# Ledger of designs, part 28: VH-VL binders against S-adenosyl-L-methionine-dependent tRNA 4-demethylwyosine synthase (TYW1)

Target 1, 149 residues: S-adenosyl-L-methionine-dependent tRNA 4-demethylwyosine synthase (TYW1), of Arabidopsis thaliana (Mouse-ear cress) (q8rxn5r50to198)
Amino acid sequence: GKIFFISQTGTAKALAQRLHELCASNDIAFDIVDPHSYEPEDLPKETLVLFIASTWDGGKPPKNGEFLVNWLGESAEDFRVGSLLLSDCKFAVFGVGSRAYGESYNAVAKELSSRMIGLGGLEMIPVGEGDVDDGELDRAFQDWCDGVI
Short names: E, the ipSAE of ESMFold2; O, the ipSAE of ESMFold2 at other seeds; V2, 0.75 times the mean of E and O plus 0.25 times the DockQ between their complexes.

## First folded at step 16 (VH-VL; framework fv_nivolumab)

Design r13d (from r12d with heavy chain S56R Y110S, light chain W94Y; at its last look DockQ between E and O 0.90; V2 from the best seeds 0.00; counts 0 for: pae O 2.8 > 2)
Fold by ESMFold2 at other seeds, look of step 16:
Structure r13d (fold): chain C 149 residues (1-149), chain A 121 residues (1-121), chain B 107 residues (1-107)
Amino acid sequence: as target 1 above (149 residues)
Amino acid sequence: QVQLVESGGGVVQPGRSLRLDCKASGFTFSRYWMHWVRQAPGKGLEWVALISYDGRYKYYADSVKGRFTISRDNSKNTLFLQMNSLRAEDTAVYYCAKRSPYKWFSGFDSWGQGTLVTVSS
Amino acid sequence: EIVLTQSPATLSLSPGERATLSCRASQSVSDYLAWYQQKPGQAPRLLIYDASNRATGIPARFSGSGSGTDFTLTISSLEPEDFAVYYCQQYDNYPLTFGQGTKVEIK
């Protein structure tokens, strides 16, 4: 499996490291992946993918995830990829955001989930919605992890 | 067993309109991008239009753009082609076509029997 | 728009003979090319996808080869049911386009 972190300030990366450790202690092997160096055309080969994604300035993905997020968006409108590309892939998404941004709250995580579903992915659990401003991020993340594992 | 059944063809005068239906069964219709392909009598195949699985994205051949509208109703497993401002050169057998079930588009593995549209004065 | 040119237009052969059909694209389509068979009054049938892969249920006498701009469909030993029109089709980009067809007929 793969754990992708899409992180501007390191929060999502740290959560991805916690998830990786938790998976390893439960005998579940994952690679932690910086999407900056990941070839998106390899995604159809993946059978299990976990995203930890923060939302940045104006609902935009952090730079390290920009190419992957854009590729997913472009693929959703391409007849050659359609809704069958990721039909063998299970996934889950946890978002790191802030309700202070209203409509942009966890926009990247919601987009990732929507795109993965549109390409045929099988969502394991609902998008996890973390809020950095309410003091419950770690609890929300742990609850999401419990659902994944 | 995959089945695609076109209907709604007939004889119509130039400038008039016609709607084609394609009823689908034997596969999860709502997961598949769908296509229309036509063939004029005695001629080759011409791709006409496609629509995404959820109806958000539609693309048309230049020969029909602005005159034809592709649509779908996933609750009824039905694909539609609304043909306006028909011309003699639109005379053809119209097929609905389903892509193969592979991860990437790899051709049309299922076709309907076709429905004939004749546009004549 | 990518134009596919098939040759020959007509191929007159006897059962048991080898048929070689050509499809040339006006620009590279990589290996995103399919071949179809069509008999009178019937819908097309997919034979080959991605230039060289046989579709499900297609006999081994059908094979495809080529990439880029030059593609070939080969029928190693014609059977009576193989006399039909054959179309190539590219799916590299919009609009999807077909070649004009090669008719394989009984000599």
Scores: ipSAE 0.366, ipTM 0.756, lowest interface PAE 2.8, mean pLDDT 90
Fold by ESMFold2, look of step 16:
Structure r13d (fold): chain C 149 residues (1-149), chain A 121 residues (1-121), chain B 107 residues (1-107)
Amino acid sequence: as target 1 above (149 residues)
Amino acid sequence: QVQLVESGGGVVQPGRSLRLDCKASGFTFSRYWMHWVRQAPGKGLEWVALISYDGRYKYYADSVKGRFTISRDNSKNTLFLQMNSLRAEDTAVYYCAKRSPYKWFSGFDSWGQGTLVTVSS
Amino acid sequence: EIVLTQSPATLSLSPGERATLSCRASQSVSDYLAWYQQKPGQAPRLLIYDASNRATGIPARFSGSGSGTDFTLTISSLEPEDFAVYYCQQYDNYPLTFGQGTKVEIK
């Protein structure tokens, strides 16, 4: 399995490390991955993928995840790829955002889920929605982790 | 067993409209981009239109663009082709077609029996 | 749009003979090319995909080769059921296009 963090300031990365530790304590093996160094063409080979993704300036993905997110968007809209590419892949997404962003609240996580579904991925649980500004981020993350395991 | 069954063909005058239906079974229809392909009597195959699995993206051959509308209802496993402003050159057997189940598009592995549309005065 | 030109228009052959059908694309389509067989009154049948892969259930006597702009379908030893029309089709980009067909008929 792979845990991808898409992070600008380190919050999503820290949560990904926490998820990795929780999985290890339950004897579940995952690799934690910076998508900056990951080849998106390898995604069809994955059977289990977890994303921890923050939304940055203007609803955009942080730089380390930009290429992966753009690749997913292009692929999901291509008739040659269609909706079967990731049909062997289960996934889940947790978003790190702020309700102060209004309609851009967790936009990256929501887009990521939509694109993974469009390529045939099986969403394990609904997108987890964390808010860095409401004091409830850790509770939201823990609830999401409980659902994934 | 994959089945595609077209219906709605007939004889109509130029300028008239018809709607074709394609009922699908034996596969998860809502996961497949679907296509219409036609064949004029005694002639070769011509791709007409495609629609994404969720209906969001649609593409048309130039010969039908602006006159034909492809659509789908995933709750009824049905693909549609609304054909307006019909012309004599639209006379053909119309097939609905399903891509192969491989991860990448690899041709059409299933076709319906076709439904004949004749546009004649 | 990508034009596919098939040659010859007609092959007149006997059972047991080798058939060689050509398809030429107006621009490169890489390996994104399929071959279909069609008999009178029937829908097309997928034979070859991605230029050289046999579809499920297709006998080994059918083989495809080529890439880019020049493609070949070979039937190594014709059986009675192989007399039909054959079409190539590209899916490198929309619009998806078919060749005009090669008729393989009994001599």
Scores: ipSAE 0.381, ipTM 0.775, lowest interface PAE 2.8, mean pLDDT 90
ESMFold2 (binder alone), look of step 16: mean pLDDT 93; pTM 0.947

Design r13e (from r12d with heavy chain Y57N; at its last look DockQ between E and O 0.90; V2 from the best seeds 0.00; counts 0 for: pae O 4.5 > 2)
Fold by ESMFold2 at other seeds, look of step 16:
Structure r13e (fold): chain C 149 residues (1-149), chain A 121 residues (1-121), chain B 107 residues (1-107)
Amino acid sequence: as target 1 above (149 residues)
Amino acid sequence: QVQLVESGGGVVQPGRSLRLDCKASGFTFSRYWMHWVRQAPGKGLEWVALISYDGSNKYYADSVKGRFTISRDNSKNTLFLQMNSLRAEDTAVYYCAKRSPYKWFSGFDYWGQGTLVTVSS
Amino acid sequence: EIVLTQSPATLSLSPGERATLSCRASQSVSDYLAWYQQKPGQAPRLLIYDASNRATGIPARFSGSGSGTDFTLTISSLEPEDFAVYYCQQYDNWPLTFGQGTKVEIK
């Protein structure tokens, strides 16, 4: 399995490390992946992926995840790829955002989920919606983790 | 067994409208982007339109853009082509076509038998 | 858009002869090219995909070759059922396009 973190200030990365520790304590092997160093063309080979993604600058992904997010968007709308590319892949997404963003609240996490589904991925649980401003980010993350495990 | 059955063809006057249906069976219709391809009598094949698996994206040949609308109903396994403002050059056999089941597009492995649309005054 | 030009327009041959059909693309399409057979009153039938792979149920006498801009369909020994029109199709770039066809007819 792979855990991808898309992070600007380190919050999503820290949550990804926490998730990795939870998986390891349950004898579930995952690699933590910085998508900057990941070749998106390898994604069809993955059978289980987890995303921890923050939303930044006007609903855009942090820099380390921009290429992967753009690749997913282009692929999901490319007739040559269609909706079968990720048909063997299960996934889940947790978003780190703020309701102060309004319509951009967790936009990156929602985009990831939409694109993975459009490429044939099986969403394990609904997008987890973390809010850094409401004091309940840790509880939302724990609830999401419980659903993934 | 994969099957595609078109219907709704006929003779219409220029400027009129016609709707084509394509009923699909034998595969998971809602996973596939679907296509219309036409062939004028005695002529070659022309790609007409495609629609994404969920209907959110639609693409058209320049020759029909603005006049034809592709749509689908995944609950009924049916593909549609609404043809408005028909012209004589739209006279053709219209086929619905299914892409091959490989992860990347590799041609159309199944075609319907086609339905004839004749646009004549 | 990518234009596919097939040659010859008509190929007049006898059963047992080898048929060689050409398809040229206006720009490279890599290996993303298919060949179809169409008999009168029938829908096209997929013969070859990705330039050289035979589709399911297609006899071994059909073979495809080429890449980039120049592609060939070869029928090693014509059978009576092979007299038909053949189309190439590219799927490298939007929009999908077909060649104008090569008719293989009895001499």
Scores: ipSAE 0.201, ipTM 0.708, lowest interface PAE 4.5, mean pLDDT 89
Fold by ESMFold2, look of step 16:
Structure r13e (fold): chain C 149 residues (1-149), chain A 121 residues (1-121), chain B 107 residues (1-107)
Amino acid sequence: as target 1 above (149 residues)
Amino acid sequence: QVQLVESGGGVVQPGRSLRLDCKASGFTFSRYWMHWVRQAPGKGLEWVALISYDGSNKYYADSVKGRFTISRDNSKNTLFLQMNSLRAEDTAVYYCAKRSPYKWFSGFDYWGQGTLVTVSS
Amino acid sequence: EIVLTQSPATLSLSPGERATLSCRASQSVSDYLAWYQQKPGQAPRLLIYDASNRATGIPARFSGSGSGTDFTLTISSLEPEDFAVYYCQQYDNWPLTFGQGTKVEIK
């Protein structure tokens, strides 16, 4: 399995590290992956993918994940890849955002979910949503982790 | 046991409308982008339209754009082609076609037997 | 729009002979090319995908080769059921297009 963190300030990365430790304690092996170093054309080979993704200014993905997010968007609308590309891949997404962004709140996580589904991925649970400003991020994340494991 | 069965063909006058249905079975219809391809009598094959697995994306050949509408009902495993403002040049056997099951599009592995549409005065 | 030109238009051969059918693309389509067989009154049948891979259930006498702009379908020894029309199709770019066909007929 792969855990991708899409992080600007390190919050999503820290949550990904917590998820990795939780998976290890349940005897589930995952690699933590910085998508900046990941070749998106390898994604069809993955069978289990977890995303921890923050939304940055203007609803944009953090730079380390920008290429992967854009690749997914372009692929989901490409007739040559279609809805079978990720049909062997289960996934789940947790968003790290701030309600201060209004309608852009967790926009990256929501886009990831939509694009993974459009490429044939099997969403394990609904998108998890965390708010860095409300003091409930840790509980939201733990609830999402419990649903994934 | 993949099966595609077209219906709704017939003889109509120019300017009139016709709807084609394609009933699918033997595969998970709701996971597949679906296509219409036509063949004029004695002529080659022409791709007509495609629709994404959930109906959110639709694409048309220039020759039919604005006149034809592709749609689907995944609860009934049925693909549709609404053909408006029909012209003599639309006379053809119309096939529904399923893309191959590979992760990348690699041609059409199953076709219906076709339904004939004749546009004639 | 990518134009596929098939040659010859008609290939007159006897059973047991080798058939060689050509498809030329107006621009490179890499290996994103399929071949179909169509008999009278029937829907097309997928023979070859990605230029050289036989589809499920296709006899070994059918083979595809080529890449880029020049592609070949070869039938190593014609059987009576192989006399039909053959189409190439590209799926490298929009819109999807077919060649005009090569008719393989009994001499």
Scores: ipSAE 0.355, ipTM 0.775, lowest interface PAE 3.2, mean pLDDT 90
ESMFold2 (binder alone), look of step 16: mean pLDDT 92; pTM 0.931

Design r13f (from r12d with light chain W94T; at its last look DockQ between E and O 0.97; V2 from the best seeds 0.00; counts 0 for: pae E 3.6 > 2)
Fold by ESMFold2, fold request of step 18:
Structure r13f (fold): chain C 149 residues (1-149), chain A 121 residues (1-121), chain B 107 residues (1-107)
Amino acid sequence: as target 1 above (149 residues)
Amino acid sequence: QVQLVESGGGVVQPGRSLRLDCKASGFTFSRYWMHWVRQAPGKGLEWVALISYDGSYKYYADSVKGRFTISRDNSKNTLFLQMNSLRAEDTAVYYCAKRSPYKWFSGFDYWGQGTLVTVSS
Amino acid sequence: EIVLTQSPATLSLSPGERATLSCRASQSVSDYLAWYQQKPGQAPRLLIYDASNRATGIPARFSGSGSGTDFTLTISSLEPEDFAVYYCQQYDNTPLTFGQGTKVEIK
């Protein structure tokens, strides 16, 4: 499996490392992947994908995930990728955001979930919604991890 | 097994409207982007329109843009083609078509039997 | 839009002969090309996808080749049931387009 972190300030990356450690302690092996170096056309080959993604100013993805997120966004209007491309892929998404952004709260995570479903992926659990400003981020993340594992 | 059944064809005057239905069965209709393809009598195949699995994206051939609307109702496993401002050159057998189940689009593996639309007089 | 030009328009051959049908694209479509057979009064039948892969249930006498702009459908030994019109179709980009067809007539 692969754990993708989409992170500006390192929070999502740190959570991805925690998830990796939790999976390893349960004998579940994952590779942690910086999407900056990942070729999106390889995504159909993946069978298990976990995203931990922060949302930046204006609802935008951090730079390291921009290419992957844009590629997924273009898929909604690309009949060749259709809705069966990821039919062998299970996934889950945890978002790192702030309710101070209103409608942009965890926008990147919500877009990732929507695009992965639209490409045929099987969402293992609902999008995890972390809020850096409410003191509940760690608990929300742990609950999400428990659901994934 | 897989079945696509078009209906709603008939004879209409130029400038009038007609709606075609395509009833689908034998596959998970709500997972498939769907297409309309037409064939004028004695002529070749012409792709008409596509619609994404959830209806959020639609694309049309230039020959029908602004006059035809593709839509779907996933709860009824039905694809629609609303044809407005019909012209004589719209006379054709209209097919709905299902893509192959491969990960990437790789052609249309099932077609309906077609419904004839004749625009004359 | 991408124009597909098929040749010849009509191919008159005897059973047992090799049929070679050509499809030329106005720009590269990579290998995103399909071939269909259509018999009178029937819907088209997918023969070849991605330029060279036979669809399920298609006899081995049908083969496809080519990439980019030039594609060929070959029927290695023509059977009486192969009388039909054959269409190529590109799916590299929207709008999807078909060639105008090649009619194969069994003498």
Scores: ipSAE 0.459, ipTM 0.802, lowest interface PAE 2.3, mean pLDDT 91
Fold by ESMFold2 at other seeds, look of step 17:
Structure r13f (fold): chain C 149 residues (1-149), chain A 121 residues (1-121), chain B 107 residues (1-107)
Amino acid sequence: as target 1 above (149 residues)
Amino acid sequence: QVQLVESGGGVVQPGRSLRLDCKASGFTFSRYWMHWVRQAPGKGLEWVALISYDGSYKYYADSVKGRFTISRDNSKNTLFLQMNSLRAEDTAVYYCAKRSPYKWFSGFDYWGQGTLVTVSS
Amino acid sequence: EIVLTQSPATLSLSPGERATLSCRASQSVSDYLAWYQQKPGQAPRLLIYDASNRATGIPARFSGSGSGTDFTLTISSLEPEDFAVYYCQQYDNTPLTFGQGTKVEIK
């Protein structure tokens, strides 16, 4: 399995590390992956993918995830790539955002989920929605982790 | 067992409208991009339109842009083609077609039986 | 728009003979090419995908080859049921296009 972190300030990366440790304590092996160094064309080979993604200003992905997110969007809208590319891939997404951004609240996590589904991925649980401003981020994350495990 | 059944063909006068339906069964319709392909009498095959699995993306052949609308209702496993401002050159058998189940688009593995549309004064 | 030109327009052959059908694209389509068989009053049937792979249930006497702009469908030994019209189709880009067809008829 792979855990991708898409992080501007390190919060999503830290949560990905916590998830990795939780999985290891349950005998579930994952690699933590920085998507800037990942070849997106390898994604059809993955059978289990977890995303921890923050949303940057304007609803944009942090730079380390920009290429992967763009690749997913282009692929999902390409008839030749189609909706079956990731048919063997299970996934889950947790978003790190702020409700102060209104319409952009967790936009990257929601886009990731939409694109993965459009490429045929099987969503294990609904997108986890973390809010850095409401004091509930850790509870939201733990609830999401419980659903993934 | 995959089945595609077109309906709604008939004889119409130029300038009129007609809607074709394609009812699908035997596969997960909501996972598949769907297509319409037509064949004029005694002629070859012409691709008409495609629609993404959720209906968010549509593309049309130049010969039908602005006159035809492809749509789908995933809750009813049905593909549609609304044909407006029909012309004599739209006369054809219309097929709905399912892409192959491979990870990349690799042709149409199932076709309906076709429904004949005749546009005649 | 990518134009596919099939040749010959008609092949007149006897059962047991080898049929060789050509499809030429106006620009490269890599290996994104399919072949279909169509009998009168019937929908097309997929024979070959990705230039050379047989579709499910297609007999081994059908084979495809080529890449880029030049493609061939070969029927190694014609059976009575193989007399039909054959179409190539590209799916490298929209609009999807078909060749005009090659009719394989009994001599």
Scores: ipSAE 0.525, ipTM 0.825, lowest interface PAE 2.2, mean pLDDT 91
ESMFold2, look of step 16: ipSAE 0.389; ipTM 0.772
ESMFold2 (binder alone), look of step 16: mean pLDDT 92; pTM 0.941
ESMFold2 at other seeds, look of step 16: ipSAE 0.437; ipTM 0.786
ESMFold2, look of step 17: ipSAE 0.408; ipTM 0.779
ESMFold2 (binder alone), look of step 17: mean pLDDT 93; pTM 0.942
ESMFold2, fold request of step 18: ipSAE 0.445, 0.307; ipTM 0.790, 0.738
ESMFold2 (binder alone), fold request of step 18: mean pLDDT 92, 93, 92; pTM 0.941, 0.944, 0.941
ESMFold2 at other seeds, fold request of step 18: ipSAE 0.368, 0.256, 0.311; ipTM 0.755, 0.712, 0.748
ESMFold2, look of step 19: ipSAE 0.381; ipTM 0.767
ESMFold2 (binder alone), look of step 19: mean pLDDT 93; pTM 0.943
ESMFold2 at other seeds, look of step 19: ipSAE 0.364; ipTM 0.753
ESMFold2, look of step 20: ipSAE 0.330; ipTM 0.759
ESMFold2 (binder alone), look of step 20: mean pLDDT 93; pTM 0.940
ESMFold2 at other seeds, look of step 20: ipSAE 0.404; ipTM 0.787

## First folded at step 17 (VH-VL; framework fv_nivolumab)

Design r14a (from r13f with heavy chain Y53W; at its last fold request DockQ between E and O 0.90; V2 from the best seeds 0.00; counts 0 for: pae E 3.3 > 2)
Fold by ESMFold2 at other seeds, fold request of step 18:
Structure r14a (fold): chain C 149 residues (1-149), chain A 121 residues (1-121), chain B 107 residues (1-107)
Amino acid sequence: as target 1 above (149 residues)
Amino acid sequence: QVQLVESGGGVVQPGRSLRLDCKASGFTFSRYWMHWVRQAPGKGLEWVALISWDGSYKYYADSVKGRFTISRDNSKNTLFLQMNSLRAEDTAVYYCAKRSPYKWFSGFDYWGQGTLVTVSS
Amino acid sequence: EIVLTQSPATLSLSPGERATLSCRASQSVSDYLAWYQQKPGQAPRLLIYDASNRATGIPARFSGSGSGTDFTLTISSLEPEDFAVYYCQQYDNTPLTFGQGTKVEIK
């Protein structure tokens, strides 16, 4: 499996590292992946994908995830990609956001979920919605992790 | 067993409208991008339009853009082609076509039998 | 728009002969090319996808080759049911386009 972190300040990366360690303690092997160096055309080869993604200024993805998120957005208008691409792929998404952004709250995580479903992926659990400002991020993340495992 | 059945063809005068239906069965219609392809009598194949699995994206050949509208109703497993302002050059057998089930688009593996639209004065 | 030019327009052969059909693209389409067979009064039937892969249920006598701009469909030994019109189709870019067809007929 692969764990992708999309992180501006390192919070999503740190959570991805925690998830990786939790999976390893349960004998579940994952690779932690910085999407900056990942080729999106390899995504059809994946059978299990986990995203830990922050939403940044204006509802935008952090720079390290920009190419992957944009590629997924463009796939909705690309007949060659279609909606069968990820038919063998299970996935889950945890968002790192802030309700102070209003309608942009966890926009990147919500977009990732929508695009993965549109490509045929099987969503394991609902999008995890973390809020860095409400003091419950760690608990929300742990609950999401429990659902994934 | 995949089946695509077109209907709605007929003889019409230039400037009039027709709607074609394509009823699908034997596959998960709501997961497939769908296409219309036409063939003028005695001529080759011409791709007409596509629609994404959820209907959110549509693309048309220049020859029909602004006159034809592709749409779908996933609850009824039906693909539509609304043809307005018909011209003599729109005379053709119209096929609906399903992409192959491979992960990447790799051609059309199932076609309907077609429905004939004749536009003449 | 990518134009596909097929040659010859008509290929007159006897059963048992080898048929070689050509398709040339106006620009590279990589390997994103399919071949179809169409008999009178019937819808097209997919034969070859991605230039060289046989579609499900297609007999081994059909093979495709080529890449970029030049593609070939070969029927190693024609059977009576193979007399039909053959089309190539590119799917590298929208709009999707077809060649004008090659008719394979009994000599």
Scores: ipSAE 0.482, ipTM 0.813, lowest interface PAE 2.1, mean pLDDT 91
Fold by ESMFold2, look of step 17:
Structure r14a (fold): chain C 149 residues (1-149), chain A 121 residues (1-121), chain B 107 residues (1-107)
Amino acid sequence: as target 1 above (149 residues)
Amino acid sequence: QVQLVESGGGVVQPGRSLRLDCKASGFTFSRYWMHWVRQAPGKGLEWVALISWDGSYKYYADSVKGRFTISRDNSKNTLFLQMNSLRAEDTAVYYCAKRSPYKWFSGFDYWGQGTLVTVSS
Amino acid sequence: EIVLTQSPATLSLSPGERATLSCRASQSVSDYLAWYQQKPGQAPRLLIYDASNRATGIPARFSGSGSGTDFTLTISSLEPEDFAVYYCQQYDNTPLTFGQGTKVEIK
């Protein structure tokens, strides 16, 4: 399996590291992946993918995930990818955001989930919605992790 | 067994409208981008239009843009082509086509039998 | 729009002969090219996808080659059922386009 972190300030990366350690303590092996160095056209080969994704400036993805997120966002207008592309892939998404951004709250995580589903991916649990400003981020993340594992 | 069945073809005068239907069975229609392809009598194949699996994206050949509308009803496993302002050059056999089941588009593996549209006065 | 030009327009050959059909694209389409066979009164049949891969159920006498702008369909030894019209089709970009066809007819 793979854990992708899409992180601006390091929060999503740190959560991905926590998830990786939790999985390892349960004898579940995952690779932590920086999507900047990942070729999106390899995604159809994955069978189990976990995303920890933050939302930044204007609902945009952090730079390290920009190419992957944009590639997925373009799928709605690319006849070559169809809706069968990820039919062998199970996934889950946890979002790191701030309610201070209103309509942009966790926009990247929500878009990522929508695009993965539209390409045939099997969503294991609902999108986890973390808020860095409300003091409950760790609890929301723990609840999401419990659902994944 | 994959099956695509077109209907709605016929003879019409220029400037009139027709709607073509394509009923699909034997595959999960709602997961596939669908296409219309036509062939004028004695001529080659011309791609006409595509529609995404959920209908959110549509693309048309320049020859039909603004006159034809592709649509789908996934609950009825049916693809549609609404043809308005028909012209003599629209005379053709119209096929609906299913992409191959590979993860990337790799051609059309199933076609309907076609339905003939004749536009003449 | 990517234009596909097929040559020759007509091949007149006998059963058992080798047929070589050409398709040239107006710009590179990488390997995103298919070949179809069509007989009178029938829908097209997919033969080759991604330039060189045979579709399911297609006999080994059919092979495709090429990349970029120049593509070839080869029928190593013509059978009576192979006399038909052949089309190439690119799917690198929209609009999807077909070549104008090559008719393979009995001499």
Scores: ipSAE 0.497, ipTM 0.772, lowest interface PAE 1.6, mean pLDDT 90
ESMFold2 (binder alone), look of step 17: mean pLDDT 93; pTM 0.944
ESMFold2 at other seeds, look of step 17: ipSAE 0.455; ipTM 0.780
ESMFold2, fold request of step 18: ipSAE 0.349, 0.354, 0.350; ipTM 0.747, 0.754, 0.756
ESMFold2 (binder alone), fold request of step 18: mean pLDDT 92, 93, 93; pTM 0.938, 0.943, 0.943
ESMFold2 at other seeds, fold request of step 18: ipSAE 0.342, 0.397; ipTM 0.753, 0.779

